# VHH binders against Uncharacterized protein AF_1724: the designs that were tried, part 1

All scores and structures are predictions.

Target 1, 305 residues: Uncharacterized protein AF_1724, of Archaeoglobus fulgidus (o28550)
Amino acid sequence: MEEKFRNCILGLAVGDALGMPVEGLSIENIRQLYGEVRDFLPSPYGDLNAGEWTDDTEQMVVLAESILETVYFDPENFAERLKRWFLETNSRRIGPSSTKAISNLMRGVHWTRAGVFSDTCGAAMRVAPIGLVYHFSLNLVERYAEISARVTHTGTAAIGGAVAVAVAIACNVLDFSDEEMLEEVLRRVEAYDNLLAEKIRYANEISDRDVEYAVEKLGNSISSLDVVPMAFYSYFAGKDFEESLIKAVNAGGDADSIAAICGAIKGAKGFAIPERWLEGLKDREFLEELATKLYELHMRIVKLT
Unless a header shows other numbers, all headers, positions and changes below count from the first letter of the chain; antibody chains aren't numbered by Kabat.
F, E and O stand for the ipSAE by ESMFold2-Fast, ESMFold2 and OpenDDE, each averaged over both directions (binder to target, target to binder). V2 = 0.75 x the mean of E and O + 0.25 x the DockQ between their complexes.
Where letters were taken out, [cut] stands.
The coordinates of atoms that the task and the answers printed are left out; those that the model quotes come from them. Centres of patches stay.

## First folded at step 4 (VHH)

Design c01 (from a2 with I28T; framework vhh_7ocj_1)
Fold by ESMFold2-Fast, scan of step 4:
Structure c01 (fold): chain B 305 residues (1-305), chain A 120 residues (1-120)
Amino acid sequence: as target 1 above (305 residues)
Amino acid sequence: QVQLVESGGGLVQAGGSLRLSCAASGSTFSIDAMGWYRQAPGKQRELVAAITSGGSTRYGDFVKGRFTISRGNAKNTVYLQMNSLSVEDTAVYYCAAKYTDYWGRTYDYWGQGTQVTVSS
């Protein structure tokens, strides 16, 4: 179980760092510049080194640290930690919905009203700790995923995306089959956003097709309607961790978020991460310790329930 | 460059219905949200209805229950079905679209506006 926590957290960070250099690029641009991305590369804009992760991993850490402090997810604590993170990081890659929502929080708007009407993937990309810690109750995973999303996003696909990712992680920790996990995800997501649920279903149906076909059918924009289905496509299309992440990264577009989410879900299944990606990863030891702390928290909670 | 083309405005009697349409073209960036705003002479532009790319909707309090926003199959079109119209609904109605590029920068585009006049 601990290994699944470690591989989920590390898998998210590895996906983020692998996708970082090709964020915003089309498949054709990636082929022209890099051929195929298989290893960490520095940002073409000089803002990040090879193996460095972005706001996907940063916001996941913020959520994890919030949960470690409060034991059960508390949106007030999470909102306060998001404000602090935003002031301290000053990252150029932070998404517009997160920026606007956190700006609202900074101005004293309560978290219940601070979220923006948007379907970007900021909520889904950070939600992994909820799926890990609260996997003893899929209903609690769903509720906490929804509330954590609402702190910054009120769009149904953004909320549904966070639910999809958190539930998939929880199911994978519980050793559900891919079919059982997909059924649980679709049943819960349909209550939030029918189009997202259909695109996730379709992502599985086309998992035998190449990445170019998947991007044409599912999209690769920063919308949760594109990112989350592409992450599921990549998960189902790869036979192991490496193959899934290479497909996710080489999809382009919001590649860092597609790969981060794919890596989290695949890591939660217990697939081994290639050692070369772990050796190059920024702050590996910190992330491993974070995963251990989340696992220890989970074990303390279940002893009382 | 993004162009928003509005249609469906006109003159209707109180209690009647109108359907406004807006089609967005010209950009390969993702559409984050589309919506309708209105402005009567001497008043601020106010939200009528908005819909995100995922289908979430938001309505102004004055139109909730009477107006319905929906998207077309192409996702680049939005419709506003206006029922039970009153003289107070008389305004210029503007289509708006928010686009987000891959780096998270947002771009707001506005249509030219279409006149809706409700006669007593």
Scores: ipSAE 0.000, ipTM 0.186, lowest interface PAE 19.4, mean pLDDT 88

Design c02 (from a2 with I28E; framework vhh_7ocj_1)
Fold by ESMFold2-Fast, scan of step 4:
Structure c02 (fold): chain B 305 residues (1-305), chain A 120 residues (1-120)
Amino acid sequence: as target 1 above (305 residues)
Amino acid sequence: QVQLVESGGGLVQAGGSLRLSCAASGSEFSIDAMGWYRQAPGKQRELVAAITSGGSTRYGDFVKGRFTISRGNAKNTVYLQMNSLSVEDTAVYYCAAKYTDYWGRTYDYWGQGTQVTVSS
């Protein structure tokens, strides 16, 4: 189980760093510039080196540190930590919805009112720690994923996307089959956003088709309606961790978020991450320690005798 | 990879003029603004001049009226015309460009810097 925690956290960061250099590019542009992205590359924008991750991983760390402090998810603590992160981060890749919501928090707006009506994927990309720590209760995973999303997003697909990712991670830690995991995800997501649920179901149905076909049908924009289904497509389409992430990255668009989410879900299943990606990953030891702390927290919660 | 290619730095006599040029290449995103910053020995890096894609300009207090920033015919080029130079203008001058991606996120790129030395 500890391995699954480690691979989920590392898998998210690896996906983020792999997708980072091709964020915003079309499939054709990626093919022309790189052929196929299989390894870390520096940002074409000069802001990040090869193997460095973005706000996807940073916000996941913020959420993880929040729950390590509070034991059970507390949105007030998370909101305070998001404000601190926003002041201290050097990231220039923060999405517009997250920026507006956190600016509202900075102005003193309570977290229950700070979120913006948007379906961007900022909530889904960071939610992994909730799926890991609280997997002993899928209902608690769903509730905490929903509330963590509402701190910044009020769009139903943004909230549903966070629920989808956290539930998939929890099911994978519990050794559910892919079919069982998908059934749980769809049943819960339908309560938030029916279109998102249908697109996730469709992502599985077309998992035998190539990435170009998947992007044409599902989209690769910053919307949770595109990012989350593409992450599930990539998860189902790959036979192992490496194949899933290569498909996710080479989808282009919001590639860092698609690959981060795919990596988290696939890592939670216990798939091995290629050594070359681990060796090139920025702050690997810090992320491994974070995963160990989350696992230890989980064990303390369930061992209350 | 985004590249900022700076040129025009060097040694110049006080009261003289110098023209810095910067060309940005390698990005498919629009350039929102380009500009020049400088850092003199023992001082913090400071804004010299900036120009937006819409043509609005901003100048640092100590160069206003002496320096002029302009864009080339291509939007990815910027020039800094430096007139009435003084020894206090001696610094490393850095070109900077701000890009916005599909999601409205902004990215700042920096050149390697070019030395400007003003002799008395």
Scores: ipSAE 0.000, ipTM 0.105, lowest interface PAE 21.1, mean pLDDT 88

Design c04 (from a2 with S27F I28T; framework vhh_7ocj_1)
Fold by ESMFold2-Fast, scan of step 4:
Structure c04 (fold): chain B 305 residues (1-305), chain A 120 residues (1-120)
Amino acid sequence: as target 1 above (305 residues)
Amino acid sequence: QVQLVESGGGLVQAGGSLRLSCAASGFTFSIDAMGWYRQAPGKQRELVAAITSGGSTRYGDFVKGRFTISRGNAKNTVYLQMNSLSVEDTAVYYCAAKYTDYWGRTYDYWGQGTQVTVSS
């Protein structure tokens, strides 16, 4: 179990760092510039070095730190930590919805009203700690994923996307089969956004098709309606961690978020991460310590009940 | 909530020994350093001893060779063994913890202080 926590957290960061250099690029542009991305590369925009991750991983760390302090997820604490992170981060890749929502929090707007009506994937990309810590109750995972999303997003696909990712992670930690995990995800996501649920179902149906076909059918924009289904496609299409991440990264578009989410879900399943990717990863030991602390918190909660 | 819980202070005769303990709780990540400072009436607070997460130690000039700082097994507990105490060691002793979060922001936490009185 602890290994699944470690691989989920590391898998998210590895996916983020692998996808970072091709964020915003089309499949054709990736092929022309890099051929196929299989290893860490520096940002073509000059903001990040090879092996460095983006606000996807940073916001996941913020959520993890919040949970470690409060034990049970507290949106007030999370909102305060997001404000501090926003003031301190050097990231130039923060999405427009997250920027607007956090600006509202900075203005003194309560977290229940700060979120913006948007379906971007900022909520889904950071939600992994909730799926890990609270996997003893899928209902609690769903509820906390929803509330954590609402701090910044009120769009149904953004909320549903966070639910989908957190529930998938929890099911994978619990050793559900892929079929059982997908069934649980779809049942819960339908209550938030029916189109997102159908696209996730479709992602599994086309998992035997190539990445170009998947991007044509599912999209690769910054919307949760594209990112989350593409992450599930990549998860189902790969036979191991490496194959899933290579497919996710080479989809282009919001590749860092697609790969981060795919890596988190696949890591939670217990798939081993290639050592070559761990060797180059920024702050690997810090992320391993974070995963250990989340696991220890989970064990303390379960022992109390 | 972050807490530093101090114990072991008290009254002792010159030449005696005391062991101070400080247990830290509520921190999310590893503490960078823990240590002890002291403040006598009408004087500035001064460093007694500090130990980093890596085990490196630093001592104030007036306590070298007499006091020893060490960590407990849990790593968030620090001890100060005070030997060959003199009247000049009389002060309030404060436990301190230095913590740096993931983004490099540094926080200093202080205990309530424990009185050490050395009589002659």
Scores: ipSAE 0.000, ipTM 0.115, lowest interface PAE 20.0, mean pLDDT 88

Design c05 (from a2 with S27R; framework vhh_7ocj_1)
Fold by ESMFold2-Fast, scan of step 4:
Formats: sequence, C-alpha cells, structure tokens
Structure c05 (fold): chain B 305 residues (1-305), chain A 120 residues (1-120)
Amino acid sequence: as target 1 above (305 residues)
Amino acid sequence: QVQLVESGGGLVQAGGSLRLSCAASGRIFSIDAMGWYRQAPGKQRELVAAITSGGSTRYGDFVKGRFTISRGNAKNTVYLQMNSLSVEDTAVYYCAAKYTDYWGRTYDYWGQGTQVTVSS
C-alpha cells in the first residue's frame, strides 16, 4: 500500500512535468515540433526546465500539507494554505478560476463564498491526497473531494471531476478492478454532473481507439468536462504507466493536467513508473517523503484503539 | 446503519482450534476497520485482532502467533482463526467495526458477542 501512495504522488508530478512543455498545443503542433513526446522537455517559453512541475503539483502539495496538519480535511486550513501559496509561488500557469477564487480568499471572502462558477480542472488536478488518505471510506473521499473543490469552484463538472479522480484513486488503492472502479466513479459523479459521467463512460468505451480519435470525441480544453474524461481514456488505453502517460501528454491542450490526473490514478493502482522519468523529476525526494507522510497518516487514522 | 453478526463460538478443549466469523450488513462501504475484542467476566474489554479496509492488521500481545485475522472476498466478512487455545482465552468475543461519517467523525459498531469457552 505504501508503494501505491508513492506511485500516485510521483505519477501526478511526472505527468505534470511531461505535459508541461506541450500545454496549449494541438496534436498537429506537437507532431510538428517534437514528433512524439516521450521524455521531459523544457518549456518552449523559457519559464520552466525539463522535469519541472507546475501549479498542478504545487496545489496537490498544498492540499497534502493541509491534511497532514489537520488529520481530517479542513477547508479553512486549506484556504489559508492556498492564500500563502498564491503569494509565494512563481508559477505563471495558474488557471483563471483558481486565480479569481484565491483572489477572493485574499480579499477576506470566506471559503464557502470564494469559489467561482466555472468548470475548469483546478480542483480535480490537486485532489489525489484525499483519495489516498481517506480510501478507507469512499463516502468520506467523495465528501472531502467535493468540499475541497468548492473552496475554488462551484461548477458541477469541476466538483464532479474532483470526485471522479479522488474516488478512482481510492478504488485503485483498494485493488478494485477497472470495471468496479468505473462503476463506483460513475454512480457518484452522476449526482453532480450527468454529462461528465457520460463522457467518462465513453472514454472507457473508446479506449481501444487512438489519441486523435479520443481528442476529437472528448476534447482537450481546460474544462473538467474534457480533462477528466481524457485522463480516464489515457488510463484505460495504456497497458502500463508509460503507455498511459505518453497518450495523455500527446493529446495536447491541457496536457499537463490530463497527464497529472492520469499519472495519479495509474500510480495508485501500483503500476511502476519508468526510472528514467523519476531520475529527471524535480524534487523527487521531497515528493517521496510527502507520500510516506500521507501513508503514515492514513495508518494512524484507521487503526482500532 | 451497520449490523454485525458473529458465529463460530463454542466449547473447545485446550490446545484446540476455533474459527470465528463476523458478517457486516448495512453501509459496509464506509467501514474503516473491522476486528475482534474479548471480555472475560469482571475484566475490561481488550483488543484481540483488527484489520483495516486496506488490509493492515493489529494483534493483542497475548494472541500473537496463535490467532490470525483475515477478510472474505466481499470485504464485509472478517474471520478470526484461533489456534493453540488456552483456558485464558475463555471470554465473550465481540466483533467491532469502525465507521467514519460525512464530517470525519468516527463511530464503533458492536456485535452481540459470541461465547468461547476453553476447558482444561
């Protein structure tokens, strides 16, 4: 189980760093510039080096550190930590909804009213620690994923996306089959957003088709309605961690978020991450220690005393 | 919300074996851990063995190496295999389940108990 925690956290960061250089590019532009992305590359805009992760991983770390402090998820603590992160981060890649919501928090708006009505994927991309720590209770995973999303987003697909990702991670840690995991995800997501649930189901149905077909059918914009289904498509389409991540990255669009989410879900199932990607990853040791601390917290919570 | 039903108790001679089972019904998907406690007359209830939803186990010092806790495929049933029983193991054995609610608060659910008597 500790290995699943480690591979989930590292898988998220690897996906983020792999997708970072092609964020915003079409499939055609990626092919023209790189052929196929299989390894870390520096940003074409000069803001990040090869193997460096973005706000996806940074916000995941913020959530992880919040729950390590509070034991059970506390949205007020998370909101305070998001405000500190926003002041200190050098990231130029923060999404518009997260920016607006955190600006509201900075102005003194309570977390229950700070979130903005949008469906961007900022909530889903960071939610992995909730799926890991609270996997002993899928109801708690769902509830905490929902509340953590509401701190910044009130859109039903944004909230449903965070639920989908956290539940998938929890099910994979518990060794559910892919079919069992998908059934659990779809049942819970349907309560938030029917279209998102349908697109996730469809992502599985077309998992034998190539990436171009998947992008045509599911989309690759910054919306949770595109990003989360594309992450599930990539998860189901790959036979191992490497194949899933290469598919996710080469989808383009919001590639860093698609690959981060796919990497988290695939890592949580226990798939091994290629050593070459781990060797190039920024702050690998820090992320490994974070995963160990989350695992230790989980173990403390679930023991009968 | 969660009901626990124990079975498998009874009378056994010292050195013998028994297998207890506990079946949970209700909202079992929210169960964090299941386990066995025991209480002899006039004594405090004590932990025998527990297993988390992730499969981690804990044992009381007095049963290590003799008892084994395991989970059924449906994950709503736990078993306690009791080997090398001694008179000191005589007690009422209670199945317990820990549940976490929507707000992160934890609750313990208890079965009715099953008597285990070990004769010399």
Scores: ipSAE 0.000, ipTM 0.170, lowest interface PAE 19.8, mean pLDDT 88

Design c06 (from a2 with I28D S30R; framework vhh_7ocj_1)
Fold by ESMFold2-Fast, scan of step 4:
Structure c06 (fold): chain B 305 residues (1-305), chain A 120 residues (1-120)
Amino acid sequence: as target 1 above (305 residues)
Amino acid sequence: QVQLVESGGGLVQAGGSLRLSCAASGSDFRIDAMGWYRQAPGKQRELVAAITSGGSTRYGDFVKGRFTISRGNAKNTVYLQMNSLSVEDTAVYYCAAKYTDYWGRTYDYWGQGTQVTVSS
């Protein structure tokens, strides 16, 4: 089980760093500039080096550190930590919805009212620690995923996207089959956003088709309605961790978020991450320690109950 | 706080069928999963079947294809349909439920057990 925590956290960061250089690019632009992306590359915008991750991983760390402090997820603590992160980060890649919601928090708006009506994927991309720590209760995973999303997003697809990702991670830690995991995800997501549930189901149906076909059908914009289904497509389409992430990254668009989410879900299943991607990853040791602390917290919680 | 009420156990001839029922009561907590475990004399308690609140199922290797777990309409009731029973299925069958309260604390609840005896 500890290995699944480690591979989930590292998988998210690896996906983020692999997708970072092609964020915002079309499939045709990626093909022209790089051919096929299979390894870490520096940002074409000059802001990040090869192997460096973005706000996807940064916000995941914020959530993880929040729950390490509070034991059970506390949205007020998370909101306070998001404000501090927003002041201290050098990231130039923070999404517009996260920016507006955190600005509301900074101005003293309570977390219950700070979120903005938006379906961007900021909530889904960071939710992995909730799926890991609270996997002993799928209902608690769903509840905490929903509340963590609502701190910044009130759109039904944004909330449903966070639920989808957290539940998939929890099911994979529990050794559910892909079919069993998909059934749990769809049942819970349908209560939030029926279109998102349909697109996730469709992502599995087309998992034998190439990435270009998947992008045409599912989209690759920053919306949770595109990012989350593309992450699930990439998860189902790849036979191992490497194949899934190569498909996710080469989808372009919001590639760092697609690959981060795919990497988290696939890592939670216990798939091994290629050593070459671990060797190049920024702050690998810090992320490994974070995963160990989350695992220790999980064990402490289940001992209390 | 939470009580599990089991029924449907008894004596049956080899090749026969039994249906066990388990109803959870006394709580408005969210049920994460319910299932059946069994313990034969001299053996460890082992998983027979489990079903999550979303309807996903898990089975022990020794019963896959013969037993089916399902959930009642109320969601707080689970059934174990046991077909093609053999003398090796003789055991005390325990219903189990996992509950999560509003504060995030998780509790495991166990029924008192129901005897299933399969004669030759």
Scores: ipSAE 0.000, ipTM 0.175, lowest interface PAE 16.8, mean pLDDT 88

Design c07 (from a2 with I31Y; framework vhh_7ocj_1)
Fold by ESMFold2-Fast, scan of step 4:
Structure c07 (fold): chain B 305 residues (1-305), chain A 120 residues (1-120)
Amino acid sequence: as target 1 above (305 residues)
Amino acid sequence: QVQLVESGGGLVQAGGSLRLSCAASGSIFSYDAMGWYRQAPGKQRELVAAITSGGSTRYGDFVKGRFTISRGNAKNTVYLQMNSLSVEDTAVYYCAAKYTDYWGRTYDYWGQGTQVTVSS
C-alpha cells in the first residue's frame, strides 16, 4: 500500500515533468522537434530545466500539505495554502482559472464563491492526495474531490474530472480491477457531467487505437473534457507505466496535465516507474517523504475509524 | 530550447547605415511579435522597432523615418535597417520575441545583444 502511495505521488510528478516540454504543441510539432518524447527535456520556452515539474505537482503538494495539517480535508485551510503558494512561488505555468480564483481568494472572497466558471483541468491535476488518504470511503473521496475542485472551479467537467481522478486512484489502491474501477468512476462522474462520463467510457473503448486517433476523437485542449479522457485513454492503452506515460506525453496539447493524471492513476495501481525517470526527477526525495507522510496519515485515520 | 541570435552590429560613421538580423531557432514556429530594443550605458532599455505576425509595425519616437523593421521569412527572422545613424544611436541592440501560448500566458525571449557604435 505504501508503495502505491509512493508511485502515485512520484508518477504524477514524473508525468508532469515529462509532459512539460511539449505543453501546447501539436503531435506534428512534437514529431518535428523531438521525434518521440521518451525522457526528460528542458522547456522549449526557456523557463524550466529537464526533470522540473510545474503547477500540476506544486498544487498537488499544496493539497497534500493541507490534509496533513487538518487530517480531514478542510477547504478553508486549502484556500489559505493556495493563497500562500501563489504569493511565494511565482509559478511560471499556473493556468488562468487557478490564477483568477486565487486572486479572488486574496481579495477576501470566501472559497464557496471564489471559484470561476471554467472546465480547465486544474482541479483534476492536483487531487491525487484525496484519493490516496481517504480510499477507505469512496463516498468521502468523491465529496472531498468535489469540494477541493470548487475552491477554484465551478464548471461541471472540472468538478467531475477531479472526482474521476480521485476515485480512480482510490479504486487502484484498493486493488479493484480496471473494469471495477471504471464502473465506479463512470457511475459517480455521471452525476456531475454526462459528457465527461461518456468520453471516459469511450477512451477505454478506443484504447487499442493509436495516439493520433485518440487525440482526434477525444481532444487534447486544456479542458477537463479532453485532458481527463486522454489520461484514461493513456492509462488503458499502455501495458506498463512507461508505455502509458509515453502515449500521454506524445499526445501534445495539455500534455503535462494528461501525463501527470495518467502517472498518478497508473502509479496508484502499483506499476513500477522506470528508474531513469526517477533519477532525473526534481526533488525526488521530498516527494517520497510526502508520500510516506500521506500513508502514515491514512494509517492513523483508519486505526481510529 | 529557444535561441535568438543577432548579427550585423559593429562600428559605423555618423550618417552611415547598418542592417541588423535576428534569427530565432528552436521549438516555436510562429511568434506573435519580434523586434528590437536598445540600451545605452546609464540608460533604460527602450523599444526601437517591433513587427507583429500580421505585419504591423511599431517604432520608438527617435527612430521613426530612419529605421525600418521587416521579416525575412514568415516565422523566424527579423531585420532592422538603420539609416542616417547618429552618435546617439550607439547602444547594445537586443532582439526580442513574444509568444502567447494556448493558456494565454506570454513568454518574452531575448537575444544576447549586439553592439552598435556610431563614431563622429
Scores: ipSAE 0.000, ipTM 0.321, lowest interface PAE 14.4, mean pLDDT 89

Design c08 (from a2 with D32E; framework vhh_7ocj_1)
Fold by ESMFold2-Fast, scan of step 4:
Structure c08 (fold): chain B 305 residues (1-305), chain A 120 residues (1-120)
Amino acid sequence: as target 1 above (305 residues)
Amino acid sequence: QVQLVESGGGLVQAGGSLRLSCAASGSIFSIEAMGWYRQAPGKQRELVAAITSGGSTRYGDFVKGRFTISRGNAKNTVYLQMNSLSVEDTAVYYCAAKYTDYWGRTYDYWGQGTQVTVSS
């Protein structure tokens, strides 16, 4: 159980750091510059070192710290912590919808109205702690994933994407088969966004095809309609953690978010993360401690029932 | 570099229908949302309809139930089906697209405007 929490949190951060240097690049550009990305590399833009993660992992930490304080997810607390994080960070890789929504929160707009009309993947990329802590109730996972997304996003694919990722993580912690997990994800996502559900289903159907084919069919833009299906494609296409993440990273585009989400879902299944990726990861010990705290919180909550 | 090509405007009798089309080209960035705004003489520009990349829609109060926005098979094309047109719908209609790059910067692009005239 604890190992799944650890591998989910670490898997998200590893995916983020692996995808970071190729964010914004096409598959052709990746091949030309790096061949195939299999290990941490520094940013070609000079802003980040090899093994360093970005806003995907930072916002996940913000959500985790919020939950550790409130026990049950509280959007008021999460909104307050997002404002503090925004004031303290100079990351250039913060998504446009998150930036606008947090600016609204900073101006005193209540979290119920601060979210912006957008389907970018900022909500899905950070949602992992909800899937981990509340996996004892898939209905609660869905509800909290939805509310956490609405703090910054009102687009149905952004909300549905967060639901898809959190539910997949919860199902994987519970040892659902891939078929059972996919059925739960699709059933719940359909209530938010039919196109997203169709693309997630299609991602599984083409999981035997190469990454170029998947990107052509699913896209690799910053939209939740592209990122979330590509993460599921990568999850189903890989035999183990390493193979899934290499496919996710080498998709290019919003590669850090695709790989972060894929790594979280695959880690939650209990797949081992290659030691070479853990040794190079920024703040590994901090993330391991965070995962332990989330696991301890989960155990306290279920002991109350 | 980004171009929004509008079509479908013109003159129509009250109670009639028009379909506006807008195709966006010239950008490698993702389209976050596309929509239509209108501006009548002496009035401020107002939202007619918008659709996000995920398919979520929003409508202005005065067109809800009469107008329908949709995307084409290509993510870069948006349509506005306008039914039960009234003289009050006479305006210049502007296609708009919001792009986001991988670094979180937003870019708003506007079409040249398409005249829609509804005669009594």
Scores: ipSAE 0.000, ipTM 0.176, lowest interface PAE 17.5, mean pLDDT 88

Design c09 (from a2 with S27Y; framework vhh_7ocj_1)
Fold by ESMFold2-Fast, scan of step 4:
Structure c09 (fold): chain B 305 residues (1-305), chain A 120 residues (1-120)
Amino acid sequence: as target 1 above (305 residues)
Amino acid sequence: QVQLVESGGGLVQAGGSLRLSCAASGYIFSIDAMGWYRQAPGKQRELVAAITSGGSTRYGDFVKGRFTISRGNAKNTVYLQMNSLSVEDTAVYYCAAKYTDYWGRTYDYWGQGTQVTVSS
């Protein structure tokens, strides 16, 4: 179990760092510049080195540290930690909806009203700790994923996306089959956003098709309606961790978020992460310690409840 | 990483002409504008000419009417046609490119500079 926690957290960070250099690029641009991305590359913008992660992993850490402090998810604490993170990081590739929502929090708007009407994937990309710690109750995972999303996003696909990712992680930790996990995800996501549920279902149906076909049908924009289905496509299409992440990264668009989410879900299943990606990953030891702390918190909760 | 490669500089006599070229290469998502700046010894760098991706141009006051900036067929290449050169045009000419990343942050890239020397 502990290994699943470790691989989920590390898998998210690896996906983020792998996708970082190609974020915003089309599949054709990636092919022209790199052929196929299989390893860490520095940012073409000169702001990040190979193996460095971004907003996706940073916000996941913020959520994890909030949960470690409060034991049970507390949106007030999470909102306070998001404000502190925003002041301290200043410019580390923060998405527009997260920026606006956190600016509202900084202005003293309560977390229940600070979220912006947006379907960007900021909520889904960070939600992994909730799926890991609270996997003893899928209902609690769903509820906490929804509330954590609402701190920054009020769009139904953003909320549904966070639910989809957290539930998938929880099911994978519990050793559900892919079919059982998908059934649980679809049933719960339908309550938030029917189009998102349909696109996740379709992502599984086309998992035998190439990445170009998947991007044409599902999209690769910053919307949760594109990112989350593409992450599930990549998860189902790859036979192992490496193949899934290579597919996710080479989709382009919001590639860092697609790959971060795919890596988290695939890692939670217990798939091994290639050692070459772990060796190149920035702050690997910190992330491993974080995963251990989340596992210890989970065990403490289960023993007391 | 984005690279700017300049060519066409050199020595020319007053009244002559030169054509500078600059090609942007490497990992480029979007180029908003490209242009030329110059810096003479002991002076600050000043704008010579700039062209946006949409084709809008801007010129420094002292070169307007003598210099013309244009795009190559590939939008990642820019040319500066310099006519009626004077000794006062002697400077290092720098190619510059501005782009905005996916998150709305702007970046400036600079070439290494090309020497232009105008003799009397």
Scores: ipSAE 0.000, ipTM 0.148, lowest interface PAE 18.5, mean pLDDT 87

